VH-VL binders against o27280. Designs and how they scored, part 46

Target 1, 266 residues: o27280
Amino acid sequence: MDSMNVPEVLEIKRIVEESESVKTFIFSWDFRREVRPGQFVMVWDFRDEKPMSVSLIDPVRSEIGISIRRVGEFTDRVHGLSEGDLLGIRGPYGRGFELMGRDILLVGGGIGMAPLAALADEATARGMRVDALVAARTADELLFLDRLEAAGVNISTCTDDGSCGFKGFAHERLLTLEENHDMAAVCGPEPMMFQVMRILDERDVPAQLSLERYMKCAVGICGQCCLDDTGFRVCAEGPVFWSQELSRVREFGRYRRDPAGRRVPW

## First folded at step 1 (VH-VL)

Design mC1 (framework fv_marstacimab)
Fold by ESMFold2-Fast, scan of step 1:
Structure mC1 (fold): chain C 266 residues (1-266), chain A 118 residues (1-118), chain B 112 residues (1-112)
Amino acid sequence: as target 1 above (266 residues)
Amino acid sequence: EVQLLESGGGLVQPGGSLRLSCAASGFTFSSYSMSWVRQAPGKGLEWVSAISGSGERTYYADSVKGRFTISRDNSKNTLYLQMNSLRAEDTAVYYCAKGTYYSGFDYWGQGTMVTVSS
Amino acid sequence: QSVLTQPPSVSGAPGQRVTISCTGSSSNIGAGYDVHWYQQLPGTAPKLLIYDNSNRPSGVPDRFSGSKSGTSASLAITGLQAEDEADYYCQSYDSSLSGYWVFGGGTKLTVL
């Protein structure tokens, strides 16, 4: 869309510190440009532009939130900004999550809980029962627990080191949960998502998974967003895919591509 | 505990200048936008000026634009309002207020009285 | 220019309900911007009473409530007490004023 390809300069209304490495930046938003959970925007700091998932969608307050983890030069600069400073926002882009049924499962790892928090808000507003499995390496990396609790979500946690909840990986914790779900949504490290997908497939639960890697452009014509066997462009055809779509992709959960296009194991 | 303490008010002649200060404590000062709001005796609230957390952006009401300058020193946790070319209609209690540009003012100082009179 | 309009005064007896209106336009409340309410007791600084249309800060009793519809907002006070006698101000953001906050003219509440 033409309007999606022009950055709008927006003022940072509020900043929420989610953890030592994650902040949510909140902006006033004109909801004539619809935003759905699972979509992303391009964030421009007037030097570089990077894709970021939308983590808060609030049409009543006319606000969106974008959660950003500090991982490099661009995100370090953005983390240095304060309320009242400006960022360029372009979008939204990509295919969002689709809600179905009455009972849903969310499985989030680290910053992958960000787009799932927005989905949880929509699902609970629709009267759905929401179970969330929130996974991280350590307790300090578990995100959005207070927000999920406030929304009425049933929360299970796990950490690799056992510092909060179940000691182990998300898929190991999922094996101890025998809830019946009509669908699942999954976002986090790709190896985690692959293991979770396998379990959900065995349980005959349709799952949607968000792939945030390879996002190099907002319009999906760059080719760097392509997946191996299917030719799916993450920014155009994703980032959200159904599990049956990903079962046809040899790259998923097994390897990634470097800037030269070579396969690199996770 | 969040505290905002204004100082620098007083009696000044028309055409004169005053500098107001607001000492802030109890929160990460550099992360929040700050504002000055005034209230003339027996009248309502009027927003005067705002400054972003970094200090890079400033805003002014049309009634004070070109005469007042808002600034902050994040190393001292202090907000300032430099008032020049003062007029009788600038007579008011001036409040320092904490808040984002859109989220409202969650904490207010006690106010400092500025009287512009001959 | 009046951007947000409030009645200049309202009154009620102890135990009664009063409602204070805040009427805006398509450039502020009608554009979807949040409304905040402030209480100013005689001789004191304003205090945030309601934020983001209907939320109460810690320490504000539930007999104070806010709502927003179309281009207007409303503050309702139930079970009036003598201590509620104060000036009340609404506040919102106006897109037509290049991002400037706007206050209503204020409403003086008298508890009879």
Scores: ipSAE 0.000, ipTM 0.410, lowest interface PAE 17.2, mean pLDDT 83

Design mC10 (framework fv_marstacimab)
Fold by ESMFold2-Fast, scan of step 1:
Structure mC10 (fold): chain C 266 residues (1-266), chain A 120 residues (1-120), chain B 112 residues (1-112)
Amino acid sequence: as target 1 above (266 residues)
Amino acid sequence: EVQLLESGGGLVQPGGSLRLSCAASGFTFSSYSMSWVRQAPGKGLEWVSAISGSGERTYYADSVKGRFTISRDNSKNTLYLQMNSLRAEDTAVYYCAKSGFTYYYGMDVWGQGTMVTVSS
Amino acid sequence: QSVLTQPPSVSGAPGQRVTISCTGSSSNIGAGYDVHWYQQLPGTAPKLLIYDNSNRPSGVPDRFSGSKSGTSASLAITGLQAEDEADYYCQSYDSSLSGYWVFGGGTKLTVL
């Protein structure tokens, strides 16, 4: 009754097109198997299985949503599916975000806004003040702005090309934000997260960062999920880590690991 | 002024139960991980348990796992340690300590301690 | 029982330098986890003396310094004073199956 390792075959109830390259797939979910923002599931198309963060958690409608960026063969196949089609879902896995204090800053880059959108819903439901810095290369790649606005989130945007909001990178925009926060949550490309973490550390704002790399092993036994100096396993001990945990990982922001566990530059 | 005030210690028989409390003031309690650390008479410090700011993550030393339960009430700024199935080796001064935002940050504020004696 | 090893005692005369070692393993200090140091004066609760290997909290004199190398850490006290007579504990995080937070066994500093 409590096995998370058996996939359930679920019907795609609804598909939301978030951008040209991102879709959110919505499924009915039995909340006797609880899901927290920051956790991931394994998505099975009956050929391959890949980890995907949960982007919508709605116990009132009994639904979860999974946002998927088109980036390769598996995701291309999944993007070709329609409402009524079936996918296997296994999980949830990993540690979710933890909420504390009265106010939270969310910093998301690209698809990294997906798990942060679910976190924003929980934070606002708890009565927290939520500020979100949403970053992308161009205006068309900014995700979840309508959903965040509907939830009462205070939104700042930045784009590399200046097509929406501040012209520049997330960490450059963050330097112009004056408000202090009790905590922050960060998800996006690892170099962006590293720069943001450094600024938040200087400001004494505790940050949780979501690392979605090397989550192929849902059980967390294989060394491919292991971070360098600390021995952390992303799928077993992550994907969400506090900034002081990551400050001890010399490879964070510099290297990644291949399937054999060898260091490869970003 | 940041302050931690412990209560609930006393004499209890082996196999008995006791609940410790720690009242916090002077900081945003829900933003910080809290720990219980004990010290047997004439002995060193031993970490017992920790709880995250939200209360959703809890951690226990192997010596107390399954017997002790750490909890917090953020609306009352109070930390608790429920101690069940007490043994003679649990006799110690129990300190409440404030960590940083995660439980493995250094413990920057400590209470004065409350004595727990397990004796028949 | 502790997985971090400290000498049980150390002594020095006023004005001298003393060092207290904290020896760990690959599952704690050797894994990159930070080391914190606590001072416990007789009859009092512990006080944070050094955090994150080498940082001093406000109010801690610069006579106290911390360092970390490999699987070990050290606390150095220069210009030793009578008021420094206390028990000193190191603390780190252990990534092995047993125990997350670990303290050293403690070192009693005697000022002669």
Scores: ipSAE 0.005, ipTM 0.438, lowest interface PAE 13.6, mean pLDDT 82

Design mC11 (framework fv_marstacimab)
Fold by ESMFold2-Fast, scan of step 1:
Structure mC11 (fold): chain C 266 residues (1-266), chain A 118 residues (1-118), chain B 112 residues (1-112)
Amino acid sequence: as target 1 above (266 residues)
Amino acid sequence: EVQLLESGGGLVQPGGSLRLSCAASGFTFSSYSMSWVRQAPGKGLEWVSAISGSGERTYYADSVKGRFTISRDNSKNTLYLQMNSLRAEDTAVYYCATEYLSGSFDYWGQGTMVTVSS
Amino acid sequence: QSVLTQPPSVSGAPGQRVTISCTGSSSNIGAGYDVHWYQQLPGTAPKLLIYDNSNRPSGVPDRFSGSKSGTSASLAITGLQAEDEADYYCQSYDSSLSGYWVFGGGTKLTVL
């Protein structure tokens, strides 16, 4: 039908300030329309729409949360809103993370921790052991540490500048960890995800990675949003992919595409 | 072209043992989790066992746990299933399959028939 | 023990639409796990027909489509052809079985 493609105007119930640049907006949600970690919604401020990952899924309270980083005109306007104000929400869209096995490693960079926070809640609720490697440029940009701790997650941190935890990048920290997991889930900047995927592949840890670029194709802006020359469409088949799929994609970790569709090196 | 060829099936008495092999070609074998899926004559599909790409992790259906052992030799691109303490209920065509995406089985072999009968 | 329930048979005439259901529970489809579909022609190995609820592998015509809602999934076949006569199986993951893959009981499609 068309019900999930029609925006619902929802009231902002609560706003959580995660950092100076990130806020989580919480809405009442009817869970007859299911939402899974790794899926996204289109957020409409009555002028423009942008895709945002779902960062909180709470069926007990009948709430979802959407975490938004301030990076431009649209997100600046949304950050200016208050509890009681209205936003249009459409979706959910995309395929979410799949859980398998008993132990999961989460590797998140910056805002990429948002969909992983929702996944951590689900994994711990299912009785899985959850380890999280949380990476950011600086300590102030580490996200969801309190939520992960409250959920019983074992947390390792790293920052580029060494202001919290390991000094270095996520993949450098991962190399120093001698842990074995049934699966991993990874979300963050594409160069980080590529390096992490390679290490996990060498350790024989199946991983799911979230490619959040070009999600606008899922809502009809572009029907040919392809990841490579095989016609593999990120918006239709993503944003979450298994590492064995991405290992075949020549573009992953090497190139991105600008708004005109041209390849640009990382 | 991905190709999976099972072998080692045959007739065996209850309580006996049999070893199945699956020769793989056309893909990077060590990068894929592999499974065995069986089908009794005239019946449906049943997942039996899975093994990670390196062979470090193995998984078994409760019906075969403790009796079957899955293994692989990545240098030979070959998957194995060692079946011990066989029962009449183990009679089936055994397929090897590659696991892809969120656990779909994207490529299947032609199958090999195992008959457990006196 | 089938944790995913399919009708044992369905039938249709050429050109018609048929739908095959796959009914699960809170430990599998209802827990958010993806559903995959397989076609098994008489005397052959199964072939992946639909993966991750609604995606088609290369070479599968758009007459085949998948959907998922709540604890159930459906396979729809439009413009039914004689060559579609086969057994169809759904598959998902079940957390109550210590995280193992499970298949539905299978549905035999007869083209009249």
Scores: ipSAE 0.000, ipTM 0.399, lowest interface PAE 16.7, mean pLDDT 82

Design mC12 (framework fv_marstacimab)
Fold by ESMFold2-Fast, scan of step 1:
Structure mC12 (fold): chain C 266 residues (1-266), chain A 119 residues (1-119), chain B 112 residues (1-112)
Amino acid sequence: as target 1 above (266 residues)
Amino acid sequence: EVQLLESGGGLVQPGGSLRLSCAASGFTFSSYSMSWVRQAPGKGLEWVSAISGSGERTYYADSVKGRFTISRDNSKNTLYLQMNSLRAEDTAVYYCAKHDYTGYLFDYWGQGTMVTVSS
Amino acid sequence: QSVLTQPPSVSGAPGQRVTISCTGSSSNIGAGYDVHWYQQLPGTAPKLLIYDNSNRPSGVPDRFSGSKSGTSASLAITGLQAEDEADYYCQSYDSSLSGYWVFGGGTKLTVL
């Protein structure tokens, strides 16, 4: 009888190098503790803990994967680990994505493709048609392209510098695509998500967006998980929100919060 | 409520074998790494062996590697230490110790079981 | 010799302050690993006294405190009492050693 709040010390079964800066760490998982695409776990390197999205969910092999981008001392230490080493994992936490309809669009920026890769696997396993728009600053930062292709996903890419696919931003690429979808799922930098949401809203496509900035509060007690206008508690009610919910939030896409809770522009 | 109870210690001749057990209660046993830590009479603490919560990873001090085997039975909440090719310098009180959630420290200790290697 | 170095003994009178040092190296304390302290009363098992350099478990009085700087750590005991007479061990971690969890040699505190 495990509690989600009690960390399990798990062995790293495999490590997949997704890019120069991103690795996926794969663990055996007991699926009596259900995990859904869009949920996150707290990863403990036995010094610090950080929230990480689940990027692989494989009940057939009894495995989960967690994709981690190297951005600081914690992630540098984790990237230095090898197969057979240990990490503490607790969770999962948060509200995951919901699948509906037959045709779906995924729009991911950078590491935001991690939870969307797990969603793509579930959607294709259900026989849905999946289109993915994968965005990054440069070609070497595009994530999961081989995995998405192997799953049968229809892939479009864009890079800010034009090194792969469309030259420009995700929302600019989306404007050149006229395929209608029953739903969309979006994860990436908040300004990108805001622009994508506006286009999907105009097309009357319901969208689910993942707000990664609030994942640091794994328990709903933390006041920093509350959005300004609506009082949403991201850990209890998110991190995934429907676009209709976010359209009522004045803060979304305009401000972020620093560690002290102060408004900071993007 | 956390309790660790060691058993299986005793007097053994050099070259002999013993199996130590530790019965655990009061926590989710499979979620925590466990260690054996020993203390020779009048001497300091020496870490001997550790095992991950799942049992998939084991660690050994150089002084016991190849002679001792740590294992666990999560269905019985029991930790084991199989000790082979015992030497006089293995004489010590052997403590069962629970790691905290980080795995870096020992938050609970048993009362210990005495192993005496006679020569 | 132990990987972490402690003085073998310290002594003080009731009400005084004593400090116990723990010196490591660049592969353990110097690499950023935290230091933990255990108290062992005569004839008993060790118990956790200080964790993650300076934190106290429930039930440990605030006259016990810990600190860490560079490759070294210290345990301070203020308002020394007779019941503090015990052995004290520091402990850290070293992934470069086959021993991994490393203890200091222990310090016997005598209350005069």
Scores: ipSAE 0.000, ipTM 0.380, lowest interface PAE 20.3, mean pLDDT 83

Design mC2 (framework fv_marstacimab)
Fold by ESMFold2-Fast, scan of step 1:
Structure mC2 (fold): chain C 266 residues (1-266), chain A 118 residues (1-118), chain B 112 residues (1-112)
Amino acid sequence: as target 1 above (266 residues)
Amino acid sequence: EVQLLESGGGLVQPGGSLRLSCAASGFTFSSYSMSWVRQAPGKGLEWVSAISGSGERTYYADSVKGRFTISRDNSKNTLYLQMNSLRAEDTAVYYCAKEHYGYAFDIWGQGTMVTVSS
Amino acid sequence: QSVLTQPPSVSGAPGQRVTISCTGSSSNIGAGYDVHWYQQLPGTAPKLLIYDNSNRPSGVPDRFSGSKSGTSASLAITGLQAEDEADYYCQSYDSSLSGYWVFGGGTKLTVL
């Protein structure tokens, strides 16, 4: 039997308050079980299990971190936990980001910065130049700015309301930047990722985009993870896809699927 | 300078096997899906097989399913096509092609000739 | 027979306009998939001429243009030159599982 499919009950070692609505839960981790940026784990509170992206990978301290935004019943319960409390962790699952070249661009929206923060750590540790465009609706939703700055990342910010940095959307800010990059990694709301992908494609910058649709499919639930009529499935191939693959997906950035498999607009 | 260079073609008997290679340079190889496209003498282009950038997804034309296997080694910037149970109708120039702008093929190799004959 | 249908040949004199049609079906061009065009000079590999229906790669002259309507696409060549003599192929994506990338049968352009 594959031991990754058995939840390991781990003690919450440390909790970092990232914002009013986001916390990072840190656990000791045995790195004989490899974890890569862009992968996710299943978090079990002994009632429900939900997929969460890995936001910190620290083999020096033997720690992983999982960043969770408060958006519903499960996440409200987990946010109520304290250091020393227990959670079940299963995984890691999914395809992670691949690092190429010397100069990399990260474009993250909201909680989408979580897997990109882990990627930034790995890229800077490899000696790469990292530029990050961090986008959110408001200044208080910008995540990991201090951590990125401490790592030596060159940061640009934008907020929809103009409360921090450029006033506007990520793709509008990206249009004012003329820097060349060997690759990009993008994670956030699909409409944002679609617009960013189009600009990067025009600039001949290969990009990897993380789609978190129905990540439960990665543990055996099929059919609800189709992207469009090309047969792409997040559960089978994701959550990370190259932009060249997504340029063929007619639904990307326009529609999602509900649990019944019906198209619903973003 | 973006280039693709095929090798491994030659004369093979029906029922035999052959492995084609395609060496890529000048672009981030692992970022792009790659395809094999063939052209029989005096005939048109026929798509044969494709592989995603990561190597996790593969696609095959019905005419080659079960006989051909596409693979890639991203650490060596090399694409492969393992051809088994070869038939006379597999005789063609085989091109490797880089996918860009969706499913368009923006860069092509010079091709390698595969002749299946007794 | 190809999934995408092209005329087997077309001809014109220098300076004239020629058009090459590419006819598909509801599972490819009719489903909204983009059409791409390739030029193959005698004895050479194909070269991308038009991508995403009407866009030209760098270095392709503006006398080559593409369009798409319904289940069909067209490649237009204006100001025809002797060096345009080649085979031309359309290509699209088919949503049926038996052939994801599909080419037209090709059109031989003869410059008189």
Scores: ipSAE 0.000, ipTM 0.414, lowest interface PAE 16.2, mean pLDDT 83

Design mC3 (framework fv_marstacimab)
Fold by ESMFold2-Fast, scan of step 1:
Structure mC3 (fold): chain C 266 residues (1-266), chain A 119 residues (1-119), chain B 112 residues (1-112)
Amino acid sequence: as target 1 above (266 residues)
Amino acid sequence: EVQLLESGGGLVQPGGSLRLSCAASGFTFSSYSMSWVRQAPGKGLEWVSAISGSGERTYYADSVKGRFTISRDNSKNTLYLQMNSLRAEDTAVYYCARSLYDSSGFDYWGQGTMVTVSS
Amino acid sequence: QSVLTQPPSVSGAPGQRVTISCTGSSSNIGAGYDVHWYQQLPGTAPKLLIYDNSNRPSGVPDRFSGSKSGTSASLAITGLQAEDEADYYCQSYDSSLSGYWVFGGGTKLTVL
């Protein structure tokens, strides 16, 4: 067994309330275990483990941050914790984003902005021009706008209900943006990512997409994280994939699988 | 018609270098992962290296890691294998092979090119 | 020894059935990765025979079939013919080794 398969018990150093439903938990981190944007860790509350994307990577302060949306029993318990409480963390796992060129477009939906916020920090530190399209159902669900603005990111927003920015979906907003980019990174609901990928492919913009599907295991024994019958396991081979790889996966954007392996539409 | 044609093989001295090429035609090259697979005389198949369609992810067998470099030029539909610090045990027929995605099977293979490392 | 284990040889007479096994571990076949099979005729490049455990490419006769169970896979050849004399290789993906592909050691099929 390697050290990534044993949880390290860490103290919650700081909690940032991002919205009514999202909190970022910040821990001291030894960067001899390098963490890259797009990677995830397993969070253990001493009862259950769940995968969470890393949303803050700060080598200067020796900190990582993990942003968690309240959606069920595990996340409700974690949201009840305070600074000074303990959580088990193991990882990092998965492949991170790769940066290329001078200009990057980030397209994030809801909590999908979490790994993209970490990527934005790295891209701006490298001197890249960063444009972010931040999408949510309502204005109150738009995440990390202040952090992105502080980093010098050029922000466009859209909400389904029109409460902030463009009224409509991410892909509809993207069609109104004509600036060229050397690459894109996309994270959010799979149907949104599929539509965005299609537009970026038509524009010849190479894109990386992060599939934050529910994962029951961090290292490859569980087949539930597979992308259809392709054999890709999100926890082992993802979560970040290039658009050309996903364009060949029949289930991407069309259906998902339940715990029994049955196809379920989005 | 899918075609893969390897070139660049030959006789080379131990410690020397050699660059293999694989010219691809009949398909959208950038949409496929590509691999090098070798076979020593009278021996079985050994996977050597793989590269994603974009070229951004590369993989190497432990036996060649640090000595071989896989790359591709999607504008020229060509796959490369740069082989450095060659050893006698690298003597083999080298095949290029296509796969739909990184972990899929190899649906098309080239004819192979012979690399002999000997004095 | 290979990470995927195959018998080094198998033999049969025309019309008979032969089975070639491919035994892996929890990091490859046992982890749910698909198994692919290749046929290599003497002096030729390998050819894909079975992909994703049990699927046949166009042009492969239904005499060839594949299956997978637990940590192992099998290739079955029914109605054996002289032209089936070849080397057969299984292949899978191994997650424990930085995501690299693994081949079995190969099985030489002799048609008696």
Scores: ipSAE 0.000, ipTM 0.373, lowest interface PAE 19.9, mean pLDDT 82

Design mC4 (framework fv_marstacimab)
Fold by ESMFold2-Fast, scan of step 1:
Structure mC4 (fold): chain C 266 residues (1-266), chain A 118 residues (1-118), chain B 112 residues (1-112)
Amino acid sequence: as target 1 above (266 residues)
Amino acid sequence: EVQLLESGGGLVQPGGSLRLSCAASGFTFSSYSMSWVRQAPGKGLEWVSAISGSGERTYYADSVKGRFTISRDNSKNTLYLQMNSLRAEDTAVYYCAKTGYPEYFDYWGQGTMVTVSS
Amino acid sequence: QSVLTQPPSVSGAPGQRVTISCTGSSSNIGAGYDVHWYQQLPGTAPKLLIYDNSNRPSGVPDRFSGSKSGTSASLAITGLQAEDEADYYCQSYDSSLSGYWVFGGGTKLTVL
């Protein structure tokens, strides 16, 4: 493998429908080009490129999976593809999750469960105890429950509307969970991650959080990946950060950027 | 047979720099976190730094943060510790250690002596 | 300063039992992190003696045993022998936001 910055054209081997709005696209992968949970790839449909987290890493079958939620023009086009169609894949990019200790808490919101599903597979393969808090607005948007259950993960759910599990937000559900963990990994909407981080900080649980919204740079270096206080480039230094790193960033959990680059409150 | 062989130690003046190396063999180097652990003469063990198998994550004890840099070259099965702005307090035997899962040091090198003296 | 507390020394005669304690806090041993023990013979590198609280690597005799309760752990050595004279270190992991490996201050075992 010569360059990670040149897209390789790969055939879609299999498509898994995770929900009405989410599909996992599976490709054969040469694991001489290593990929870890928490990393992302650039997906090229021969018109546009977008960053997508790797949600399946299977070296036994020589496959990776990329889970994509339908939210706009690019993702709508990709959702229209079939097995046998081609996509360009470039990467992997970014820092992956680190595993430590004997048990881990995963907290995922919506599509944020995608990179955490890959992490759950690795953690269970290492013999760790894995507890997952899967959060969504409604039951229809809870992702990977069957896959997590098959992997031996202990699952808790919550939905904003109460249609499945606890009625409320992820951080409210977390407050009702009494077990302490050696570490946590969190991925989802930034306000959810901020609230979860605060609770884990109070419990002295070290947490890793994935900041996917800043992944706009194809090569991993661009101004839009910078966080306000620290100058971190998410695609080069992230997308996974320790909670200690994020606790010093004024923008995290408080502000977002509009299309003009202006700070707006969450 | 897992083997870890440290090199690069020596005598250096305060404010100087030194780079330690650890040649690893007998295991899949890229699959394991590696650590540096030091021991001052007649004193106890102190963890100094760790690096993930991929090299993406690095960890440092507060006493060395900003002065030491851990790195690895998985193509050469070698771990490094770049030590800058050395102080008398950094005088110690530096051990290369394979960090097993879960979170213990299952194999250690013989150590290399670093002496920081005026 | 050690994050984990061990007695600085312990002594016994051949054939006796000795116990070495390792006391932590709610952020490490009390948070559920496992405790590991290392033996350092004079002039040598440390060697893993006990891992995951109570497991022995191959080649470690069953005279060595480990246990963990609450915020503390213990290493027990029965049938003490002259070759057991060494420094013993406990090690765990601390769950502070910076997360890192922590050692006890070490215990010198003297065989009288």
Scores: ipSAE 0.000, ipTM 0.384, lowest interface PAE 18.6, mean pLDDT 82

